# VH-VL binders against q9nrl2r1430to1533: the designs that were tried, part 300

Target 1, 104 residues: q9nrl2r1430to1533
Amino acid sequence: GGVHELSAFEQLVVELVRHDDSWPFLKLVSKIQVPDYYDIIKKPIALNIIREKVNKCEYKLASEFIDDIELMFSNCFEYNPRNTSEAKAGTRLQAFFHIQAQKL

## First folded at step 17 (VH-VL)

Design gg63 (framework fv_iluzanebart)
Fold by ESMFold2-Fast, scan of step 17:
Structure gg63 (fold): chain C 104 residues (1-104), chain A 122 residues (1-122), chain B 107 residues (1-107)
Amino acid sequence: as target 1 above (104 residues)
Amino acid sequence: EVQLVQSGAEVKKPGESLKISCKGSGYTFRDYWIGWVRQMPGKGLEWMGIIYPGDSDTRYSPSFQGQVTISADKSISTAYLQWSSLKASDTAMYFCARQGYDLKGSYYFDYWGQGTLVTVSS
Amino acid sequence: EIVMTQSPATLSVSPGERATLSCRASQSVSSDLAWFQQKPGQAPRLLIYGASTRATGIPARFSGSGSGTEFTLTISSLQPEDFAVYYCQQYNYYPLTFGQGTKVDIK
């Protein structure tokens, strides 16, 4: 991505991080705290990793950026039962993302 | 480049309070855990605790829980280690260190501050 | 807590010789083990993480091996700047724990 496109990705990541429902997504799940997570989730990702990829200009297309955000939500719903606070936060944050992503 | 710069040496008396700092630069400070490690004179390294500046999630070693307070201010890329009342046994070099990570959720110390020498004597 | 035991406490070697340092964990820590070098008056420097991955900028003469409970750090041809204290550290369990250190000094 170009300079303006990179700025748009960064702005969207900042908005996601600031959202009240971002707490399950800010950093990679700790292996010490959740030992079985990495047995179930094969492509882990979190907002801090996505932000680093944006800053390193690793997204060539908006679709690649969107795919990583959607992977993050998919992982959340795969690991966490739907009645958990993690899954509920993920549902609300994903809806917010879909609205914001229309601007990309 | 990634750098962690710590505050200068401190000479204190028992019972005094103290807050030392660790300022990160060259990376997104809020997105990496910062840990504190104690090294008593002539001794090895002891992990004290870690904090994630982005959400203030904090974990202490059981040996240091209640002995110190770890905090961070992500707006100025600075982490802190604080004592309410120093003891002579707190005399040590204190290091801050950033944790890198792998994609399997393991966190390891990759960059270290230069250390802050704290001397507590009457 | 996981106890990390390093041996020997002191290793005396001549420049150009091979140095092998051992680190044992009281229970399996998988490959979540790091090695650090510390010179007098300096901060620790990361050498190896994940038991065998060399950190950026670390010379090829440093290598790590092992998994589970038994780990080794090897310095294939010791240079004058390598005389230091070396610490192993596990990061598989809280609390994070370090070995007591191995001092590598000149014979």
Scores: ipSAE 0.790, ipTM 0.923, lowest interface PAE 0.9, mean pLDDT 94
Fold by OpenDDE, second read of step 18:
Structure gg63 (fold): chain C 104 residues (1-104), chain A 122 residues (1-122), chain B 107 residues (1-107)
Amino acid sequence: as target 1 above (104 residues)
Amino acid sequence: EVQLVQSGAEVKKPGESLKISCKGSGYTFRDYWIGWVRQMPGKGLEWMGIIYPGDSDTRYSPSFQGQVTISADKSISTAYLQWSSLKASDTAMYFCARQGYDLKGSYYFDYWGQGTLVTVSS
Amino acid sequence: EIVMTQSPATLSVSPGERATLSCRASQSVSSDLAWFQQKPGQAPRLLIYGASTRATGIPARFSGSGSGTEFTLTISSLQPEDFAVYYCQQYNYYPLTFGQGTKVDIK
């Protein structure tokens, strides 16, 4: 727990960011480029935001961290059709995450 | 403490190339957009463009597209603005600035560098 | 591009008095409007974002209001350090655009 869990969260975020399929998730969607995004997605999140939360020690439980990551994927699948590059990338990254999360 | 520190003043001649820098500290550099703003002598502020260091996603103002190159090296938390061939009209103060964000997908400049004065004259 | 127009060009105000600065957008920018303060030889400083939210460390005498196309920056009681040029900026559309600035000087 504690410091060890925080370090584990940090490491996992690093691994997610480094993954080839992280590109849809690196930063918060800009409403300038996607004007309708925030009409559909009500709980926006991205890896940069999750990293910030980790750095601020906002995650007290692994389940909270996992919930935010799952929310990130859920948002992607909600907004993007299955045949899009974003959704396909999300599917692969989520699979990777699920494997890594077992180590938490 | 968030800080942006820019490279020093430049005195150049027309036709010369130039690359100025902006180093960020006190935050995760790769996770925030960083932009460049021009201010010609005695004039207002002009948005030039922005870059996201995490993936090098770059956006230019139409007025500056093809006129300058914006880049970043996240390994040293540094953003760059460069010209291949300077003109006298490029004489100005150049500011770098970080874009903060809200959870509504909006981005606003929240921290600024001290500026780099570029003087181009024959 | 969105044209931002500020008025007046120059505002002369005595210390302790209220200063009211206007910013108009050529079309609606929602609430994606920021105000910056710039003093001679210095970089701009963020005062307000989201049209009405004060940035961290900004005194309560600064307030922003408005939405759509009309915005106002108010300094309730001008302090000596407040004499400067003020810029509004929209960030609802690319390219991001600034107003031409309002200079607040001492009356």
Scores: ipSAE 0.865, ipTM 0.942, lowest interface PAE 0.5, mean pLDDT 96

Design gg64 (framework fv_iluzanebart)
Fold by OpenDDE, second read of step 18:
Structure gg64 (fold): chain C 104 residues (1-104), chain A 122 residues (1-122), chain B 107 residues (1-107)
Amino acid sequence: as target 1 above (104 residues)
Amino acid sequence: EVQLVQSGAEVKKPGESLKISCKGSGYTFRDYWIGWVRQMPGKGLEWMGIIYPGDSDTRYSPSFQGQVTISADKSISTAYLQWSSLKASDTAMYFCARQGYDLKGSYYFDYWGQGTLVTVSS
Amino acid sequence: EIVMTQSPATLSVSPGERATLSCRASQSVSSDLAWFQQKPGQAPRLLIYGASTRATGIPARFSGSGSGTEFTLTISSLQPEDFAVYYCQQYNDYPLTFGQGTKVDIK
């Protein structure tokens, strides 16, 4: 049900945050440090934002939650070249996510 | 309800060390930047620095870099500001403040602690 | 650093009258400008962010305008509780910087 699903989302976010490769995704990118980021990324998102959405019960379907997580990775791969530490971390974290998401 | 509660007033002598605290509640502490702002007696506000408790990412104002240490313990939702050796010129009110955000990568102080008065005199 | 300059230093206004406060940035800060209210013995309170967006719970009589280097905080009809010091702050670049403040007192 909805309550159990929300709990699953919460748990998954916790696991993502605790992962060693979560560092590029913990917080929203600051435009002070990355001035061109928001010229390229039009739908910014991060794990802190996703957690807040979970806490506010904004996800009615698992697909909505998954879409936001995938968007987070998509943004990373769009902005960061494949050989960057961010992209490599994203690749590993996304693989982890895909495994965990099967439990939803 | 978002709330920041700071530690009590301090009276110190020059050369002494000090660590003051700011405890957040009513929100996920680790997920928001928290900063420190100095206000010397009868003066304006000065940004000292910020920290993201989730990963301890810390940024300092050049004026305060090396002069103070900002830290956080996310397990108890508490941020810290500390001096290794106080000076008389450190006498001031110190505020902690949470940075909210928009979805454009901008962060602004939206909630403030009540302030901690630090008095340093010989 | 970006220098924020507020004017006037002191603004004397009668209750019910309009108050207009100015804030100038030494270089463009886009719309990354906040206004704070501070009363004696209290912490600052966020009034406006993004140059023109009222924070939650802020009365409609407070409004912010401007972009780039020129900004204005307007109190359409000053209430007794509005007498305080007002600060502008840019968060467009590090270090974050505040204006020196405008004191709004009773005429």
Scores: ipSAE 0.856, ipTM 0.940, lowest interface PAE 0.5, mean pLDDT 96
Fold by ESMFold2-Fast, scan of step 17:
Structure gg64 (fold): chain C 104 residues (1-104), chain A 122 residues (1-122), chain B 107 residues (1-107)
Amino acid sequence: as target 1 above (104 residues)
Amino acid sequence: EVQLVQSGAEVKKPGESLKISCKGSGYTFRDYWIGWVRQMPGKGLEWMGIIYPGDSDTRYSPSFQGQVTISADKSISTAYLQWSSLKASDTAMYFCARQGYDLKGSYYFDYWGQGTLVTVSS
Amino acid sequence: EIVMTQSPATLSVSPGERATLSCRASQSVSSDLAWFQQKPGQAPRLLIYGASTRATGIPARFSGSGSGTEFTLTISSLQPEDFAVYYCQQYNDYPLTFGQGTKVDIK
């Protein structure tokens, strides 16, 4: 909604992007580089898309913002086997997110 | 308003180094791929490579791999195209362009810089 | 690499007439095809992406169609400002490739 709410979402996105484990989530997966991704993942999302939605004031409730972040992690765990670098990074970043999201 | 502003025209001699720039504004620069496209005098468009400023992920066309270096500085919203040693055959207009995307992972050039004319002659 | 071939090389039309430009890919590019307009001394301008989606601010007289290997750009009721070179580009695979261009001239 408001200016303070948008500032909180923007700050949290900045913290996620800066985290060492953000690398699988920074940008939408390229279908040239990962051709089968979009056969498996039906609701793709990434931090750059979430940041654009924040900047365009598309999140009216904190729950909508949290849902998009959780979708991003859910996609990671659906596509990537649990023993991959992507899944491990996702697990650590999700834990970091849950701590930060206490402010929302 | 999305804008890409490129550095001015360059006149160089063979063997000289050169670095040209492309500054983005009106959007979150780090979150969009930037590409470089060459246009030889009187010819069509050739893709050279792309870079994602947020993580410096870079992809080159095989024809330009090893001929140029693409880089970006996200802190000043600027991408660069660099030659260590220019050749007369590098004489061309060089465009930078931003890539938009769809939700199926396709990337396409949506906004373009005005171009930088590079002339290399003895 | 995927080779993009445009035809005709030049197209002479009168203002108010329909112009139809063709682009063929050497292998399927699905709908990952864009059309650009370039006037002398200017940067290319995105007209169409995804084979048929008009870019923001592009007049309705520009339309794109096709999928796979055969694509068409149509300019209905050509205006004086539409005389330019038009390029198609595939973004389905690396390296990204452009057609050689179709020059639209005044008859």
Scores: ipSAE 0.798, ipTM 0.923, lowest interface PAE 0.9, mean pLDDT 94

Design gg65 (framework fv_iluzanebart)
Fold by ESMFold2-Fast, scan of step 17:
Structure gg65 (fold): chain C 104 residues (1-104), chain A 122 residues (1-122), chain B 107 residues (1-107)
Amino acid sequence: as target 1 above (104 residues)
Amino acid sequence: EVQLVQSGAEVKKPGESLKISCKGSGYTFRDYWIGWVRQMPGKGLEWMGIIYPGDSDTRYSPSFQGQVTISADKSISTAYLQWSSLKASDTAMYFCARQGYDLKGSYYFDYWGQGTLVTVSS
Amino acid sequence: EIVMTQSPATLSVSPGERATLSCRASQSVSSDLAWFQQKPGQAPRLLIYGASTRATGIPARFSGSGSGTEFTLTISSLQPEDFAVYYCQQYNTYPLTFGQGTKVDIK
């Protein structure tokens, strides 16, 4: 039946999700699995939260969307030591994001 | 509106394989954990396991580890519960349920499928 | 595993009366506690999560309270459609566990 065009924000989230380095960011960290995460990270976020906000039209400006993505990376680097797989994936995905965000 | 629709009732013999399904609609399927819960006739609810369709991250209850396989196909918004060899003790109603979440990393079952009745008898 | 114990097993109440259901955890689950309603032949329906937050669309007569190991579900003015089995469930620790249920039936 009907087909709706994806927004620019949704298209970028889809590209981030498909990236090989998205695995630390796909879903909110489970407090059962990582009990100390929420003692350290006060503004948690993940790609599934950002996608829901896009779908609910909660971003009015590109800067708001970019701020949430950057918060996600900032949380990664705050919680995870630099030598971890998570931090390395975050570094590569953030570089990819900065290239794609130039189109917003 | 969020819906989970499960496959129909199954009547099987011990030793047979079975795969039942749970199809989500009305939300982004890949972005929510899907769990499976067993309810034996006249009994309460037992958690079997959960899967995140976006990355296939899967976690089992120790009581069901090795007894069933949970999988998902995000391209068709469907999760699966599978037995390689059914036993009479597998006779039960099987529910799938989506996990909602809060911003502090808690996950709780918010929407449920209608259930699939599996009867295993000789 | 955390064992969830519900009491009473059966509660007989007249329409319009207050029903109070108890759920006890064998160790602390903080506020990671949900309440579900199940009618015969139907799937469970989420009523309360986070011990005290009503799920979307759930009538105000349903309220939850408690934290740690002792939890209560209260139905302030029981309606005919409220006769069902009620389950509590902890989601603080794996494996996730449910209580055995309290059946609320008509007096």
Scores: ipSAE 0.747, ipTM 0.908, lowest interface PAE 1.2, mean pLDDT 93

Design gg66 (framework fv_iluzanebart)
Fold by ESMFold2-Fast, scan of step 17:
Structure gg66 (fold): chain C 104 residues (1-104), chain A 122 residues (1-122), chain B 107 residues (1-107)
Amino acid sequence: as target 1 above (104 residues)
Amino acid sequence: EVQLVQSGAEVKKPGESLKISCKGSGYTFRDYWIGWVRQMPGKGLEWMGIIYPGDSDTRYSPSFQGQVTISADKSISTAYLQWSSLKASDTAMYFCARQGYDLKGSYYFDYWGQGTLVTVSS
Amino acid sequence: EIVMTQSPATLSVSPGERATLSCRASQSVSSDLAWFQQKPGQAPRLLIYGASTRATGIPARFSGSGSGTEFTLTISSLQPEDFAVYYCQQYNNWPLTFGQGTKVDIK
């Protein structure tokens, strides 16, 4: 990518963070609060980490940025049963992301 | 560069209210936990609590639950520590500190403010 | 709560000598252990996190080791600027707890 792609990634992360369904994704799950999370999830990620990577220009291609967002949702669905508030929030936020990503 | 700048020293009487501040700069403030640590004169460090400014998730040490209020305003990159009614035993240096993290869900204090000295005497 | 105990309370060493500071946890904290340096009138400064990872800008003479309940901070060749109080801190469980400190002063 280019300078315009970095601005687009930042704008999209801001939109995701502001979304009502972002609450499970804002920060890494605390090992103190959820002790078994890191036994199950091998590639943890959250919106704060993705924003840091955007700010440090670590995404060279739009596909790399999209892959990290999709990994975040995949982790959510792997750890959380389908009927949980986390999984439901993830389903809605992922749909929102797919619509916004088409504008990249 | 990451910096945490705290408000100036305070001299108060027992029963008075007080709110001290910690302003972050050089990083995305809303994306890092901020903690408060007390150090009484000549003593060691005591954790009081932490707040995540992005969602206002707040956790207190049991020893400080109900004694202080921790809050943050992410629009001005500032965290606060507040007392409704000060006691002489609240005389101490108060530090704010940012928590860094690893990819295994551990959080540790990586950058510290300079401290705010609070003196409470009759 | 996890109690952190540091020893010795005071360590007197000469410049150029090796200093070894100990920290013990009342239960396992894995490698979730940090070391801080505090000079008079100053804020604590992070030296080591994850028991053995040196923080950015910290000189190579500082090293940490240990896991579980027994931890050590080593200063291989003590410099005049290293005379300070050192604290260990566990972040494995809430409440977060600090040791009482080891004061390193001049012999």
Scores: ipSAE 0.766, ipTM 0.918, lowest interface PAE 1.0, mean pLDDT 94
Fold by OpenDDE, second read of step 18:
Structure gg66 (fold): chain C 104 residues (1-104), chain A 122 residues (1-122), chain B 107 residues (1-107)
Amino acid sequence: as target 1 above (104 residues)
Amino acid sequence: EVQLVQSGAEVKKPGESLKISCKGSGYTFRDYWIGWVRQMPGKGLEWMGIIYPGDSDTRYSPSFQGQVTISADKSISTAYLQWSSLKASDTAMYFCARQGYDLKGSYYFDYWGQGTLVTVSS
Amino acid sequence: EIVMTQSPATLSVSPGERATLSCRASQSVSSDLAWFQQKPGQAPRLLIYGASTRATGIPARFSGSGSGTEFTLTISSLQPEDFAVYYCQQYNNWPLTFGQGTKVDIK
């Protein structure tokens, strides 16, 4: 049910955060450090925001939660070239996520 | 309820070391930046620096770079501000503050600790 | 660094009257501007962020306006509890900087 799904979302976020390749995704990109980021990325998101949404029970369906995680990766790949450390980390973390998401 | 509780007042001599603390509660500590602000007696507010407990990403004001060390222990939801060698000019009130955020990559101090008074005199 | 200049240094206002506080930035800070209230012996309290958005729990009599380099905090009808020092702060560029403050006292 919904309670079990919520717990599953919480656990998955914890696992994502603990992953070695989570560093590009832990928090929102600073507009001070990356001035053009928000000119390119129109739906910014990060694991801290996703965790907050989970805590507030904003996800009613697993698909909504998955969509936000996928958006997070999509933003990374949109802004960062493939050869960057961020993109490479994102690729690995996304693969991990896809495996874990099968358990939802 | 979001709350920041700072350690008690300190009376020190020049040359002594000091580490003051700020404990957060009522929110996920690791997921929010926490900063330090100095207020010298009868003066205004000065931004010292910030740290993101989740990854220990730390930023300093140029005026405070190398003068203090900001750290955090996310396991106990606590941020720290420390001096290796205090000066009389370090006498001030020190506030910790959480930086809330919008979805535009901007951060603003939304909750503050009660402040820690540090007095340094011979 | 971006220098924030507030005016006036002191504003004397009678209860029930409008108070208008100004904050100027040495260069554009877009809308990345916050206002804080500080009473003696207390920590600052967030009033406004994003130049014009009231923080949670802040009375409607407080309003912020402006963008770029000129900003204004308005207290439509000053209440006894509003006498304090007010600071503006930009968070558009490093380092973050505060104005020197405006003291609102009773006329």
Scores: ipSAE 0.823, ipTM 0.932, lowest interface PAE 0.6, mean pLDDT 95

Design gg67 (framework fv_iluzanebart)
Fold by ESMFold2-Fast, scan of step 17:
Structure gg67 (fold): chain C 104 residues (1-104), chain A 122 residues (1-122), chain B 107 residues (1-107)
Amino acid sequence: as target 1 above (104 residues)
Amino acid sequence: EVQLVQSGAEVKKPGESLKISCKGSGYTFRDYWIGWVRQMPGKGLEWMGIIYPGDSDTRYSPSFQGQVTISADKSISTAYLQWSSLKASDTAMYFCARQGYDLKGSYYFDYWGQGTLVTVSS
Amino acid sequence: EIVMTQSPATLSVSPGERATLSCRASQSVSSDLAWFQQKPGQAPRLLIYGASTRATGIPARFSGSGSGTEFTLTISSLQPEDFAVYYCQQYNNYPITFGQGTKVDIK
């Protein structure tokens, strides 16, 4: 990726962070607060990590950026039962992401 | 270069209110937890609490719950520690510190402010 | 709360000598242990996190080891700027707790 793709990734991350349903995804789950999370989730990620990777120009392809966002949602649905507020927020935010990502 | 700059020394009387600040620069402030640590004169370090500026998620040490208020304003990259009514026993150096993290959900203090000396005497 | 106990309280060493500092946790903290250096009038500085990972910019003479309840910080060849108080800290459980400190002083 070029400089325009990195700017587009930054804009998309900002829009995700501002979304009302971003609260489960803003920062890594604390292992103190959720002790079994890291027994289940082997590739943890969150929006703050993705933003840092964007800022450090670590995404070379749009597919790499999209893969990290999709991993974040996949982790949410793997850990959280479907009737939880986390899973419901994840479902809505993922739909929002798919619409926004059409422009990448 | 990551930097945390704290407000200057304060001399107060018991019963007065106080709000001290910690301003971050050189990183995305909203994306890192900020903690507060007390060091009483000649003593060791005591964790008071932490806040995530991005969502204002706040966690207190049980010893400091209800004694202080921790807040942050992400628009100006600043975290705050506040007392509604100071006591002589609040005399201490107060440090703010940023928490780094690993990819296993551990958070550890990686960069520290210079400290704010608070003296409470009659 | 997890109690962190450091020993010795004071360690007197000469420049060029090896210093070994111990930290013990009242229950397992896995490898969620950090070491900090504090000089008079200054903020603590992170030396080691994850029990053995050296923080950015920290000289190779500083090394950490241990897991569970027993941890060690070693300074292989003490320099004049290393005379300070050293604190261990666990971040495995709330509340986050620090040891009482070990003062490394000139002999």
Scores: ipSAE 0.754, ipTM 0.914, lowest interface PAE 1.0, mean pLDDT 94

Design gg68 (framework fv_iluzanebart)
Fold by OpenDDE, second read of step 18:
Structure gg68 (fold): chain C 104 residues (1-104), chain A 122 residues (1-122), chain B 107 residues (1-107)
Amino acid sequence: as target 1 above (104 residues)
Amino acid sequence: EVQLVQSGAEVKKPGESLKISCKGSGYTFRDYWIGWVRQMPGKGLEWMGIIYPGDSDTRYSPSFQGQVTISADKSISTAYLQWSSLKASDTAMYFCARQGYDLKGSYYFDYWGQGTLVTVSS
Amino acid sequence: EIVMTQSPATLSVSPGERATLSCRASQSVSSDLAWFQQKPGQAPRLLIYGASTRATGIPARFSGSGSGTEFTLTISSLQPEDFAVYYCQQYNNYPFTFGQGTKVDIK
């Protein structure tokens, strides 16, 4: 049920955060350091925000949670070229996520 | 309920080292920036710097860069401000504060600690 | 750094009257402007963020306006508990500088 799903979301976020390739995704990109980021990315999101949404029980369906995680990766790949450390980290973390998401 | 609780008042001599603390509760400590603000006696507020406990990303004001060290231990939800060698001019009230966010990439201090008074005199 | 200048330094107002506080930035800070209230012996309290958004629990008599370099905090009807020092702060660029403060005292 919903309680079990919420716990699963919490656990998955914990696992994502602990992953070695989570560093590009832990918090929102700084608009001070990356001035054009928010001109390009219109739906910014990060793991801290996703965790907050989980804590507030904003995800009623697993698909909503998955959509936000996928959005996070999509933003990374949209802004960062494939050869960047961020994109490479994102690729690995997303692969990990896809494996873990099978358990949801 | 979000709460920041700082360590107690300090009375020190010039040249001594000091580390004061700020413990957060009522929220996920690692997921929010936390900063330090100085207020010298009878003066205004001065932004010192911030740290993101989740990855220890730290930003200093140029005026405080190299003068203090900001750190955090996310395992105990605690942020720190420390001096290697205090000066009389370091006498002030020091506040820690959490930075909330507006989902637009902006961050503002939304919750504050009660302050720690540091007195440095010979 | 961005210099924040508040005016007046001291504002004397009678209870029930309107108080208008100004904050100027040396360069544009967009809407990344916050207002804080500080009473003697207390920590600052967030009043307004994003130039015009009231923080949770802040009375409706407090309002913020402005963008770019000119900002205003308005207290529509001053209450006894509103006598304090008010600070503006920009968080558009590092360092996140504060204004020097405006003291609102009783006339």
Scores: ipSAE 0.873, ipTM 0.945, lowest interface PAE 0.5, mean pLDDT 96
Fold by ESMFold2-Fast, scan of step 17:
Structure gg68 (fold): chain C 104 residues (1-104), chain A 122 residues (1-122), chain B 107 residues (1-107)
Amino acid sequence: as target 1 above (104 residues)
Amino acid sequence: EVQLVQSGAEVKKPGESLKISCKGSGYTFRDYWIGWVRQMPGKGLEWMGIIYPGDSDTRYSPSFQGQVTISADKSISTAYLQWSSLKASDTAMYFCARQGYDLKGSYYFDYWGQGTLVTVSS
Amino acid sequence: EIVMTQSPATLSVSPGERATLSCRASQSVSSDLAWFQQKPGQAPRLLIYGASTRATGIPARFSGSGSGTEFTLTISSLQPEDFAVYYCQQYNNYPFTFGQGTKVDIK
């Protein structure tokens, strides 16, 4: 890693955030609004946390960045039944991510 | 360095409208909740509401719902608190504050603006 | 709503002595409790969050403890600059609520 990888990570995060299906992933799920979320999900993450990690240069390899994005999707599918709007948004956004991640 | 800078003091008459601002810098504004807190003269702190600038998700305290409007413009890193018609009882110091978070879904105020004094009198 | 009650209302302590401030919640707030310091004419400043985690830049003399309904802020060796009002705040449930404050006066 280097400056080019950090710029690529930020660009990809921006594209994910702008995607119509990003709404379940923009910020950490509130424990007040979804009380059982943190009983089920042990490694929570969201796009705002990933962006902060990119800005603080915490990703040294593309694989570390990809792992955090995949964890985000994995959490979505673990918590949300497949017939939910959250799971459907996650499925479409994950497919978009897989296409974009091939550039990394 | 995280900073929240609020608009200057206001002197208004009952019935007038007002919009005060809170501009964030030194962090990604769209990625953190911004809250508003009222402090009446000589009194303690009261939570009014919060907004997430990235998606405009807004939550109000029941005591302030319908009395004020909270909004944000992520393109200029600014949050707003607005009254359509001020009352003398709105005289107070108004603080904006950013919310940090833990990895268990809790949000807490970590950085505060300097405050905007609003005086409403006839 | 969750009511936060602080005691004492006013505490007078000599420099170098220990100050202990209490905060009680009307129902459990787990560890979702913050302490703020407000000096005259200034905005509140975060001291402690998560009941016991010191915020960045806060001197080691400040410590928080407790969980559930009973919480304590301790200042181990009060300094002249610690003259202020201290507020506890729960963020475990909406609406977020603050205690009424404890004023720390320096003898």
Scores: ipSAE 0.760, ipTM 0.912, lowest interface PAE 1.1, mean pLDDT 93

